VHH binders against F-box protein At5g18160. Designs and how they scored, part 3

Target 1, 379 residues: F-box protein At5g18160, of Arabidopsis thaliana (Mouse-ear cress) (q9fk54)
Amino acid sequence: MDKQDEKKQGTTKSSSTLTTRCSHGNHISQSNSIPLDITIEILSRLPAKSIVRSRSVSKLWSSITTTPEFIKHRSKKTSPPCVLLIFRKHDKLIVFSSPQHQNTYSHVQDYHIEIPKNGFIRRLDSVHGLICLEGSKQLVICNPTLKRFFPLPEPQGTGDEYNVGGFLGYEPIEGKYKALCIVRGWNTQVLTLEIQESWRVTKPGYTHWPTKDTGRCINGVIYYKAIIFDRVPRHVIFGFDLRYEEFTHIEFPMRNYDRFLMVSYEGRLALISSTSSVVEIWSLEDAGNRKWSYEQFHLCLPPNTSLKGVIDAGELIYTGFSLNRSFCVVYFDPKKNNIRETKFQGIADNQIWQPDRLGFDLVNDFYVLPNHIESFISF

## First folded at step 4 (VHH; framework vhh_8ghr_2)

Design m25 (from t4a with E101D)
Fold by ESMFold2-Fast, scan of step 4:
Structure m25 (fold): chain B 379 residues (1-379), chain A 123 residues (1-123)
Amino acid sequence: as target 1 above (379 residues)
Amino acid sequence: EVQLVESGGGLVQPGGSLRLSCAASGFTFSSYSYIGWVRRAPGKGEELVARIYPSGGSTSYADSVKGRFTISADISKNTAYLQMNSLRVEDTAVYYCARDDWEYGSGSWFDYWGQGTLVTVSS
């Protein structure tokens, strides 16, 4: 539409294009208006599958359920949390979902999603419904609810492949996601999802590299194990406050720190080590004063079960890696001394417990993500 | 307990040679892991100079040392080496031996480190 005379005629004749079919008096005659806030409340109570399905069936519901207002409102509602079991098979992530509150059975739902080209699956956690994956030169955000991958911009300094480590966090006060990227030999960078198109350099005060351990986002702080180069390399826990974008580092309370899984426990950063008979929990009480509390509990688990995480209810989650039995997820409540088991039918039949024929350890290709919720965020 | 112990550092004149050793314990070089040598000069950041996949894989080097340094591993002794030839004043640094698992970073990120050995190149 480059012709100015036609545009002028359109502008001067805009009032004459109003017909009795698109107005009734001065109002739209055919619309039955329901207040948007009430409509959002009604739609936000529908199951995720119903919302996704409604987008293909109803033009009106598609227009409402894709709005930022609806997505924000729905994201504030607590969806039933689930455990994701993620297996790497070649270039795919195979995702199983199980409700956390069910005892002896689960409704397993599998999702086949593609791994980014040359991607690495060193660290995985579900952060308010999203998963951060490390590509060769950039981070990729996975949304299991939408079954989509969203590559983030390449940070500065990614000239060499495989030199990017990253974590995702959720800031609960402002309701924003931020990605933290550590580029080896360059710097540390942060990106606020959906607001910023480029990375901002941060200053942690010292050079450091993250270990292969999973990061945790707790109350708006990203925690991750790292090695810092001050004088002699040393292992620490880094904390990155998402609101103020400030770094802290915390010393481990024990020497055998490599045996402890980093988790969120009772709303605090915690380090947990477990055998089949004893579990040890170190909880961070005060980061500034380097104060940790210690708890020890006795339990009786089947042999060959491994601690994988903790759910918000305070139960520790274990998985079995034996082909002689059906695959199981075991929940242990240390304070109530209660154990419950959820069996997954058919998972062991896929022989996913076998190491790759090249001898790679299959344990490193299997991830358990507790406290996963749905997310409708699309970039 | 994974431990890496460096040795072989010292004072050398420009143009000289030095061989660093890294003795590993708590794991075997037949495992799927990378061994790297990372250096840090006084007042500067760290630089990965060389890496090797000891179970018969590839080696790689930083451009600053390519053609002068050679990384190798003896699986039977569970020891990695860095042969440094044609040393320059700019090679003066603390040299660290480090280990990374295959899945973690293909030799790009290291989660187990030795205490470091000082190499001083001066006349």
Scores: ipSAE 0.013, ipTM 0.475, lowest interface PAE 7.7, mean pLDDT 73

Design m26 (from t4a with G105D)
Fold by ESMFold2-Fast, scan of step 4:
Structure m26 (fold): chain B 379 residues (1-379), chain A 123 residues (1-123)
Amino acid sequence: as target 1 above (379 residues)
Amino acid sequence: EVQLVESGGGLVQPGGSLRLSCAASGFTFSSYSYIGWVRRAPGKGEELVARIYPSGGSTSYADSVKGRFTISADISKNTAYLQMNSLRVEDTAVYYCARDEWEYDSGSWFDYWGQGTLVTVSS
């Protein structure tokens, strides 16, 4: 052992605690420090709101709560994923959440969104705890856990307003988020969040436009419905692999593709169509082989309910109005033939919404985001 | 199934006129939908030429075609039209009819497209 090894052992011994062994007391006092592993354990047990608040009072706690170690440790102790219900009222998003195994929704937060004049909200999905919003010239990332909005840089070719469509994905092997931006009349661009300050041009092989349907990120691939312009315009599913940044496109297995919602079902890309009495599910069996499997289930739902999404447990989410004009959310498990209903809590009288205020088309004012988890990512 | 079928394209001399038609099926123009005409010229990107909200009657045009092109819709026939006057060589393109939803307050992204019709302006 040389002096460096001896100092290393001394450093290792002192890095956890600053204690001096002395019979007469410590004349040269060092402040006692809490070991990092104990600090992580304490912080990981706090509610998400407490962790967020702690970042404003301590730079050390802020740095700790953003580490991969903390995030991994906390993920073992945190609540299971939840379903977000998001209502749009003017320039505000009103958010309700329910753990996916409970029959109760509670008000979480109101978010004020600065939609530019002539802006819009078309697609919302929760991607590993983050939501991507489309502005007139740029994408904006929303983190519901941190209650923050993070504008991304303006991509190239945004000279005209309203020409930006985009999707967010999470690459689980490297733990990176990437945004994919389609700039109408220009190109397709990719940005890796946290490490890139500017967009990189990528080449999908085809000029294409995304439909207004929501995208899905499944196992590090962004899937979205699009129209490609080769010989004639046609509807396809585009896949963008986040790790290799490569495009593929997949043909629909059916001609009535407009009736099918694109979802993640049992870890696979799936297309689901439902009435009040029949559910049809097409699942992509093998992405390499491009083979689909088909399942059909019978159910008995209230009339005027519509399919909105799927949770990881395989339950389908429906929303609508009952015959007494009450808003309802219903979960259906097609394999177990089980139905459960949910109820809303924390809604103030006449402040947010009522059945008589939603007498117009509900699909224009309402978003369902299944499998939402907390995220402590900040940019 | 939503379908849009264009017709009326062809060869025309500079200064001439053409009327494009877009026959829609699978939805009605009395619904809250926008109908747009988008063109693609060789070596150029897509350009939104004109847009109409059939049930409300509002229209908009690209600066390159204002005063020359007129978009209209016949709700009873579920058909949209693009009247093109004073055609120029630079108007040569494939013209697509496309549908957009009304809740998209302002924009140029469309969820259903026709197959396109070729317009060639040359002498």
Scores: ipSAE 0.011, ipTM 0.437, lowest interface PAE 9.1, mean pLDDT 74

Design m27 (from t4a with G105P)
Fold by ESMFold2-Fast, scan of step 4:
Structure m27 (fold): chain B 379 residues (1-379), chain A 123 residues (1-123)
Amino acid sequence: as target 1 above (379 residues)
Amino acid sequence: EVQLVESGGGLVQPGGSLRLSCAASGFTFSSYSYIGWVRRAPGKGEELVARIYPSGGSTSYADSVKGRFTISADISKNTAYLQMNSLRVEDTAVYYCARDEWEYPSGSWFDYWGQGTLVTVSS
């Protein structure tokens, strides 16, 4: 006497049980509603990929997981920041994600993001989980966690193609993102994401032109390298305070400013230049007369390593190849004089990894974005 | 090393004409690059007056100079020109030649600038 188990699964619409009103005549639906608070708790415990997948499966789950309440609840969980290694292959970005801290095993997770047909990649930084890209006439916000692109409205005065330079910032006190747009032949414009549908014109006291260098958002201020005109063109750093929407500009402390990477170091704007044996750090004072302090540290790195950024822990991030030709990420702590290394076998694929065909191509083909966190914010 | 050297500035009377030249070195106009003329007048700020894509022949102009100024490029001489006609006192400015690099479909911005040439329109 065998028991014959019917393992035929009827498709049960679980999302219909979460509302008090179900479609009449659907006898397959569960008789009980699942409370919203329990659903939030369950979804908040899922890995980021599972949360993103749930949005495509259920409209109700998509509505839940996009609410500010869910995002705040999820953010209470410890999500250590990572480094994004981004390679361009044709119309795709190949993104590798690696933990920055040793409290998690160093492993690589990869995924692909399609580049928007009107999107161009010149300056990349991760700003509280989001990346700002430049289009032909507008800025585009990329959310790597959601694998989505959100074009911002076209600013005033764009006229011609490729006349838009832009930066993203995050204001931590009010928890708001703002985009800053510099339009060639027009003034600067600002947009608060999710709140405003149109750009607001701002006046920095100087018409200026941003360079191709990456901007940085530090404690609610967007910093970027720019050219201003007085009698002859001169290079400066502009600062845009997101809370008060006010501009400042500061002179470089050195003549060879093009050798220095602009970063956040110990909560300050800093300019760092590194060789395999010496690193030089100029830090802007966070208060007072805006004077620079200078520090120099000695290190011993392979000659094929290049400075790419700084993580929030104060470690300098370098990339290069080890003696066995494995791609490596090296972290140097100048204050502790400590070096640690993570090796990535398989990244150096000639079809994915294209080292500079021209010396300056490296910036366009390969990007290192430290301090990246997951973001579930959508527009 | 990329260099842009302007010439042809000077004093001219209202209604007159002047031709500015921009000699480029360290790159070729046959590559993907944009050349622009940006002016700065005392008290007015910076204005892009004209832009050319030499390899493709496309040009654009600010409304303030459209019909009066003509931008051109000689690829063989690696030199760009700004022909300025019917000059007005308001055209008095330092004129800068600037270059955008267009080697990749990433979009570009003016990264290289000349030192400028002064144009004074005065009686």
Scores: ipSAE 0.013, ipTM 0.402, lowest interface PAE 7.9, mean pLDDT 73

Design m29 (from t4a with G107S)
Fold by ESMFold2-Fast, scan of step 4:
Structure m29 (fold): chain B 379 residues (1-379), chain A 123 residues (1-123)
Amino acid sequence: as target 1 above (379 residues)
Amino acid sequence: EVQLVESGGGLVQPGGSLRLSCAASGFTFSSYSYIGWVRRAPGKGEELVARIYPSGGSTSYADSVKGRFTISADISKNTAYLQMNSLRVEDTAVYYCARDEWEYGSSSWFDYWGQGTLVTVSS
């Protein structure tokens, strides 16, 4: 009764007016309830499948696990990153995941996600757990963890079908996602996903046209290959800073730029080209300096392996087939000069490897997305 | 090996006409592709002026040129044209011929461009 929690009404002195009832002991029935913040902490530690399942079992659990507070709390936790392998099979995306820290692929999870009727695949990258797809007149955000598609508002000036190119970025300081879209024959626009703003024009008129190559979001900057016009069309790399919403452009250090994959390497923008015997790496020396450093490494890979990306640990990802025709993922560390090879057991289905009606192998329609984390964000 | 070569640009007086040509090599107009004309005026951004789907015959135009410009394609010659009538000083720009890959409903985006041809409308 000497505690700060005064359960007594403010009756003073020897007043005879009984305007307030004073009783002790009425708080016992509420003492066994756990606070919302502790409940969020407990639920946020459950596996993704358990969280999604709980939403269909209990209205209370659904209410808690769909709150912005719960989603942000879970998204802030350190999730072990994985590599996504995404195969297009007719109208479906078949998604496999594998932890990046394992030396062999012993655990594979698959996700069957239907491609929206107005959706298509050209540029794919995992941006802090989300993937941006280009629809006929709008961008669509795919969340593989939730198995959902979230169409963004139609940007201004989209009249023609398939005239929208887009990129997604994550700004790590404020924790915001922003989408950048380029509308052919109109302008460039940006949208902040978290506050559901309408599209905002970034610059009056088009100053450049993006290529169909995959963009990269590196430390809050969206990088993409583009064509600019000053006298003759020329290829450059554009950077869009998500925090300040400012554009820069960077010259390629080489003429055979079409042979180089754009990646994040050792925390920097880099261009990498590889054969089975030689890797060439051009790294941007600093974020504002357009001077490139060059490195060359020798390796010994089977013929017909293809460079697909880089993981945060600095290992280069290759895909191909072993001598027994098993699909394999090869990781090469150029600094340590070591190789680790994994066989992806989840892709032994002959249907994935058979050529389509045009004679193209179905593996021509697949993507490798490194550094993927789970996300529970919904709009 | 895709190459686009523009020709037909030059100096013309307001109200005059020009016909631009775009000779394509490394692909055929019977394929699933779009041919577009994009212009860039000094101090302005790029504007898609006209676009054609040669195998299907469909065309589209920017509002700024609709009724004055006509895009066409000759599949047998693998050449696209932009007929420019009633030219204005504001039509002064470098005109680029560009090809867009279109497959499986993917983006109609221009990755192959010609070197451009200058059109100057002045008295």
Scores: ipSAE 0.013, ipTM 0.438, lowest interface PAE 7.8, mean pLDDT 73

Design m3 (from t4a with S108D)
Fold by ESMFold2-Fast, scan of step 4:
Structure m3 (fold): chain B 379 residues (1-379), chain A 123 residues (1-123)
Amino acid sequence: as target 1 above (379 residues)
Amino acid sequence: EVQLVESGGGLVQPGGSLRLSCAASGFTFSSYSYIGWVRRAPGKGEELVARIYPSGGSTSYADSVKGRFTISADISKNTAYLQMNSLRVEDTAVYYCARDEWEYGSGDWFDYWGQGTLVTVSS
């Protein structure tokens, strides 16, 4: 088929930019007007929940906290990262957060946000505070901090539903987010969030089909597993550099690649497979030379725990149930050879696994997202 | 390991028929999975021509083949089929059997593919 780069469909403006001066709105008292830099400093010291609440109480503070200046200032103030536990129950998305550095207990902060009716959850990762969801015809960005969903414009070339796969990345040098969209049987497209209103077609050099596995954004590169069609179908890892918008592809170092979870480990792309007694880690040393390093570690975990991810501190995250059916998260540090456990009170109370009338749990999907930070970006 | 093996391709004259088979191993059709037939001609992108959900029996077809092609699955043999009737020169392509497996009922993306079988429609 001939590629039609200029075909634009569904140009929905789902992003907003607030341009502000020292004066915001009408009827603001001069006695309440303070320099913007001082106001930003005050608001930046507030907890995320307080900032979100302040937006409903004050028009002035709402306008300030959506300002690019505030967003940049707050992003420089690092809040401790947390792990998100996300459950899909019917059409509702239930999100819990837990600090990554607690050893014996965790305060579970739960809140309920509605998933879009056409939302599909195949791949989830926290990308600098935002989560990308796949809808029937478009991508939807979820911001857990703001409890908001932001649909992106419909990509070019979509006519039928269920033909869009996507990934989100964060480019750390200029501090911008980009979404990468693969339209089944058509092309690959990229969108810079808050800057562009429509998708730009890009060419990876190969026709490819992304797998349903989670993508990872590492140092400004989106990595995702895909099937490439250059002669016979083969499994590869694609890398998309967000700054230069260039594609690379990397071959797996092993034939049982379906057994390995793709993660960020010690700042590198890695492939990890784990049982209750052995963990295997392949780390990408040099993508251009296709050089991988291999490490194997021993651990002792109860059966019925599963590897879910890795935190930036180098700990592997496992989830499962204890002997009394309490939900637990286990962290294993392979370099220090230590294990710590965190119990979640809200989940331990089994509220997420409340049975229906037939005694079956109503949870449809479950995801563990490490290294989550707050984000105040709005569209 | 998940594996899909196609067979039944070959040379056929316009108006003829072929039946492609896809033998699956490493999983069962009673699982949460879709089986699809995707074709690719040289210089063209891939086209999903037919899809089946074997455990539920639902099927779908591309407009280009609707009424001419029929997809089916035999759960006991763990094999899917594509019956191709009234073949046209433009049906010439490599035909791939592909599988998408999911948990919790979501899935129409194919992450395991066969090696492909060539179908040539010419006189």
Scores: ipSAE 0.012, ipTM 0.463, lowest interface PAE 8.7, mean pLDDT 74

Design m30 (from t4a with G107N)
Fold by ESMFold2-Fast, scan of step 4:
Parts: C-alpha cells; structure tokens; sequence
Structure m30 (fold): chain B 379 residues (1-379), chain A 123 residues (1-123)
C-alpha cells in the first residue's frame, strides 16, 4: 500500500472541525462558534468566489461547502440548472447561459472559455458543473462558475502530437469527481480529482478506442461509445462504474447506432434519433440483462432543426434557425406532447457568431450542455 | 452506416510486396475525412502506419514504414490502398482500415474500422 494515502486519510479526518482543540487538549473553553445550521445558511447565500475563499477559514467550512447536501441547499438559493450554448471561434469557446424553465422572461448571458494549447474539441458535456477539455498531453477541467481551469497530470503514453481521450464523472454517494483517460495503445487510466497526484492504471479486459461521440455520466457511471478489438472490431457502449472502478460493455439494440445520440433520459442511459417528424428512443432497462425498451413519438418541428440533448425534466433539446433566420432552441416533451420555443435574439447578430448558409448542423462548432449547475471545486 | 472493407492480405516472403485495399461505403472520400491504416502485431500494441486525407492528398507515415509503404486513395472508387514494399518479418500483423473525421490542429482518432486483414511475412 501507498504510505501517502494513509497520511491523506489522517489529515482529512482531522480537518472536519471549525473549532480546533487548544494545544494542551482542554475541552472546556469559551465557544464563539456559530451553530452548524446557521453556518450552512450563511455559506449558501455567499457568492461562489466567497464560498471558495471560506474554505481557507477552517476545514469544517471546507468540508461543508464540498458536500452534496450543501450544494443542494445552495441551489435552493440560486438559479435552477441552465443550458449552456457553446460556440467555437478560433482558440476560444463563447458560452451563452439560458434558463431551462419557460414561463418567465428569458435572457442570455455570455462569457468566454479558452481552449487548451494544442487541444481540440470533440466531446463536450457538463458533469455536475465541470467540463472536461481534451489536450494533446493532458486533460483540463474547466469550472465555468469560478472561471478557472485545472490541468490534470500528464497520463502515461501521451506525446506532443497525440490527443488524449477523456471523460469526467461524478460519483454521488461519496461526492467525488473522477476522470477517465484513454490513450491509444495503453491501458485506461483513472484519477480522483483533488485526491490523486498521478493516474492509476485500470484494465477493461479488452483493447478499445472511444469514438468521438459525447460521453455521459449517469448515476455514477461513465458511458461512452467505443470500438472493441477482440476477434473482429465492433461498436459497443462502455460503462465505467466510478465507485468500484469496473468496466462493463453493452451491445447496441440496433444496427444504425451511428444515427443515435447517447443521453440520460428518465434517469437511464438512452439512445435517441430524431427527424422533424419522428423521435425514436431506446432506453436501457437493465444493463446486466442487456434489455432495451423502445418508444416512438410524433412531432412537428421546423426543417433544419437538430437534436442536441435532453434536460433532466425529460424534454428533448433541438436547435435551428427560423425562416427569419433568428436562432432558436426548441424543447419537446414526448410524455406531455408539448413543444416550447426560446428565441435568442442577438446571437445571430453577435460579431462572434455568424450563421453558415450551407446548414444549421454545427456539430464541430456548436455544443449544447443541459443541466449545468454551479460548482465550487477548486484545486 | 459507415463501413470499411479490407482485402489483399496474405502470406508473403521477406522482401516481398503486398497491396491492401479498403473499400468505403456510407460516406465519400470528397468529404472532410482521413483514412488510416493501423496494425496490431502479436504481442504488440496498435500502431498507426499510414494516414491520408483523400480530398486534399496529404499523407503521413510512421517512421517504421517510411520509404517502404505508400498510402493512396481513389476518390471515384471510394477506395484507399496501402502499397507495402520490402516487407520484413516485423511487419506481420492484422492491418485495419479506419476512418477519422477532420480535426483542426490534432492527430486523428479513428471512429470506424474495418474487420482487419492478416499479413504474414515469413519464409
């Protein structure tokens, strides 16, 4: 075993108290500490940067502000989850934030994210408030709330001319973020954010390469499309359980798997294909039994709209342009058979954004990240 | 659906030549795509030996095969080729044809693969 892990465990356990014992160990002292419930209430109302700074006050405040319970309490004092609309322009990502709910005035806020050096964007998703970016040598974690970037250590097998594939996940029981790194010709590697200083090798039992398709973290499992090299190369969905750090693979229920977007739908892994008139949804019922359920829904969308994702409420997100060329985001609820539209006046007129006449499918330059929430993770 | 079908593998003596073919369907070579040949030898990892951008004509090679192997593409036939000359025992491997979409400023990551074709170099 690693002696450094024993030291870290000891310090973690020792750091859970706001009021530290006096040097002579006397427990009978005047207390000027604020009750825990009032402390949580105060911290939950602070700006994000103030919350991060509060972590240097005591290990108790640090422990409180990193718990899932605190984050849930904080979300009751701040705006609900939002959709991030991200456009690539040269070496920058331009980010627009929009509320997911409908029945009030909707407005767009924008800001910029820098792309890592020698990196490129293939897959982009928000994982409990963090975004994983791929570089040539390493993964970089972006925290949009704090406007900070955290380069992860360089994994084994990387070179200056080779991009690493990576996925970020959140394990909800222990409240930990883990990154999974896939380097061609090497065993997969995993790293727990904030805890590990170097990558740990893990073995899936098969040589495989991830596709450029977006990965999803669902209930503590990272799912991604991959090609297994056994006797014959074949496309599968890999699942990596973050708690036990174990791999599974799942066969596609259909042959035209390249037409289906992988999403979280009703808390399950799902594969969705959509045209302007029909939506097909395959939902994974049981990964062990490899059983899928199928649903089909009819809808009427403008031509040249593209399916981009799903919000936790079960609405499908589409993007496109209206006949007057205004950019629009359309939400379709298949269970309620309800369609709602949010028009983003000014996006097409923004100097950074220029619509292409040839089409409205901007897969390489445009990303939709649903269910984005605040994160106070800092390294 | 994107499909890649390899042909041309077989047994050849050291110093011999072999030409591998890769027939593509579900996309055209006039699109922004790279075609690569990746090999996997017994007891060794995967190695990208050659890559071509068919619509632009640019090619690249691994140092282990540079000067001996030539990658080419016929856009009208939607077929890529790997001409292998001066073959060595060390070139024995399963050769895969793979497609990758254009990525600005980076090396290709291949999303679609053929079934592979075995090349054995032995006397």
Amino acid sequence: as target 1 above (379 residues)
Amino acid sequence: EVQLVESGGGLVQPGGSLRLSCAASGFTFSSYSYIGWVRRAPGKGEELVARIYPSGGSTSYADSVKGRFTISADISKNTAYLQMNSLRVEDTAVYYCARDEWEYGSNSWFDYWGQGTLVTVSS
Scores: ipSAE 0.012, ipTM 0.467, lowest interface PAE 8.4, mean pLDDT 74

Design m31 (from t4a with E101Y)
Fold by ESMFold2-Fast, scan of step 4:
Parts: C-alpha cells; sequence; structure tokens
Structure m31 (fold): chain B 379 residues (1-379), chain A 123 residues (1-123)
C-alpha cells in the first residue's frame, strides 16, 4: 500500500522537529527541540558513564542509546581499541589500559569477581568489548565499559564440582553474541545473549574436550584447541560458526603445536611461536582446503621475554623482566621491523610488578587482552 | 614433545585384575600436574575413572570403581598406574591416560592424552 504509506509519511512530516537558532542581534529566538541526528551525534560523543546515566532521564535517549545503529555510530567516533593488562590478587582483578598507539599503561579499575574454587581463572580474552570469565558452575560476562558482571544461567550437568569451560563469540553480520559452554561428561551447549534465557544442546559430531588454552573469535567463528576422539585421540583446532552453529575441525600444520599461541593475525586464525631472536607464524588461509601459510621473522628482544598476544595492527605483545627486575611490556611489528616498549603510570610503586620472590612472580598471574573496545550491551 | 604412552590392557575374566601403566615424557610429575584415567566404552561417553596429584599423593575415583581401582604414581620413573581389581563386564572400554595442569582450580580438563589401551572383560 504505497498510497497509504504516502499519506502516513505526509502526516508524520507535519509533526516537524524544531531547530534552535540565535537571532540577528536584535533579539534571541530559540527552540529547545533538537533534531534526532544531532541528538545521536551529541550522545555518541559523551563518556560511557554519561550515556548510561542518560538512559534514566529519557525514554527517547534510552531507546536511542540501546540500538545497534547508535552503537555502530558511536564506535566510529569513540576511542581506538586498547590493550588490557589484568593482574590477579586473591579474588580481585586489577586492570591497566593503554590505547594501542600509545606507550603508556594507566590503572583503569579494580574488579571483584567470583572465581572457581581455589581462586582459579583458566581462560581470559576480550570479545567485541566483553570478557568471558569461568565461574565455579557458570560463565560470567564482564563488561569493562559499564563496570558490570552478567552471570549466565547455569548449564546442564555442572553438578557439585568445577567442570565447566566456555568461550564467547561475536557474529558481526547479525550483531549477536553467543556463548559456547562445554561441561565435562555432557553435551556442548550454546546460548544467544539477549535472546535466550536457557542453554541449547548443540551437536559437534565428534566427542572432544577443550584444552586450557584461550579461545579466539575471528570473523564470527569461535576457535579453540581440543582433543578429538575419532579413532585415536588427537589434538585439533575446533571451529564453531556462530551464524550456522556448525562445527569444523582443523589439523595443526606442525607436531610441536604446544609451543604455538593461537591468535588472530591479519584477520586470520594463526599460530605463533617466538624466542627472543626468532618468531614463526603459521596462518590459516580462508579456503575450504584448510591450507596454512608460513612466515619467519628475526628480532632482538631481552632474554626471558615471552609472547602474550597480537593486536589488530599486527604488533606482537611480549612481557618479561629487565635485568634490573623492572616489569616490561614490548611490542614488535614484524612487517615494519619496529620495537616499542611501554611504561606504567598510576600506581607506580605498587608491588604487583616488583616481585619479592619467585613464589609471587607476577608473570604467572596476569593476562594480556588485546583489541578491547567499549561496549554498552547490558543483556 | 609431551607424550603419554599406555600399556597393560588385555582380555580378562570377570573378577580378574589388570594393571595399566602410563609412561610420561616431555614433562615431569610436579605440584602443577594431575594425571587421570578416562575410559570410553562403545556407545557410551567418556568417564573419568581416577585422578591423582602425584607430588601431593591425593586421589579421587568415580563411584563406579571406588574400592576396586587404585591409582598411583612413581615420580622418579615419571609413570602413573591404574590397578584394576574385581573387574566386571561393564568395565570393558578403551582406557586413556591424560594430563592436566593444576592452576589453583580443579583439573577437570585434560590437555594431553595417550593413544588408549583396550580392556576387555569377558567370560
Amino acid sequence: as target 1 above (379 residues)
Amino acid sequence: EVQLVESGGGLVQPGGSLRLSCAASGFTFSSYSYIGWVRRAPGKGEELVARIYPSGGSTSYADSVKGRFTISADISKNTAYLQMNSLRVEDTAVYYCARDYWEYGSGSWFDYWGQGTLVTVSS
């Protein structure tokens, strides 16, 4: 009904938005009505705290600031991605943040978190602005932007022991987050955030167990290292496509796969191994034939530095201690052959990077999360 | 290279005994290492049968095998054992040796597995 839509459009346009104007100096004529596009622009430039507060002031502002369109508009104008360094002390996480183009880490916030029995965190990664944490019997989604924790429902088969592992993914075409939960002795389960209140059983086609390694979400696919029972147990990389909810498995291109960190590199799944003098990168080519490409680079880093991750710009992140026992974070760009070192600011005399003995060596109790962006998802 | 190699499987009559061995290489049994035995029978899922923390000596067992099976480890030989007594037809399965690192929490996930050894209990 185009004719009906034309009449509806005409009546809609008769309720015009008033604009604000200052007069030619003789008097001032103003309206306090502002066009929607200007309102969106103003809201998209506000600090995250102010945006959250604005949702309690106006139903219009609440409706605008919760839409995928607004979130996408703001992401084009907001701060660039950052790297989070997270240090664990007891049940508390201490977070330092640095924009990826800066050489300085500043203390951002402290989190209190329910962690598994004995205070253990196994896997930690940032997925499109959210961090998935493994609780004693459930997954917990952390939103650093909102400074909030969102426990997910307890999946089937958790019992009385810690037996749950999980991964978070983001599907960019539909703008959906999905959590994948693996409970030992139970079927793999999936939950679409914001839409579903209970876990759905999924069918991987193979009996498998995930390793303790961090999973990665790349272009709408969750990748994780696993052991598959086909005929003889073997190590593979499992891929879970978030849109179609289908599993694939990929074989490692090498036998020493335990020495390789799984990352996103140049938009592809990659396996990276590094010493202080040589780095090897195996990249999965996005072809149905599951072919790998190989690259090798030379670098000169202090001994006792270890590879921790990769940022989207292609820089590799290393951590370690200098000879004077200062904690170091180093970025290496293999394509540009450039090295930069970072500084810590804020709690400069905090003992978290001044270990008093090996039993409190911070290199065994911290996490590096690259490519973190802000998120306003509250579920 | 981390490897776990099982041995000692075979055919036994109900009420009989078998001892499985798991030889580890590429790592040492330390305070951060758990060793478990997981079995898989045709048409059934995996069951964790027994687990040991070798340096601390603590053990745990599935209810189906408590009092019949004993897990142990020899740190100097870097080898774990599963002593299976009073075997039943339902114990027929492929038995896998698996390693998990302790990191302040439960070792419910295993990161390295052996090839498996078949145990058949039949009269």
Scores: ipSAE 0.000, ipTM 0.369, lowest interface PAE 10.2, mean pLDDT 73

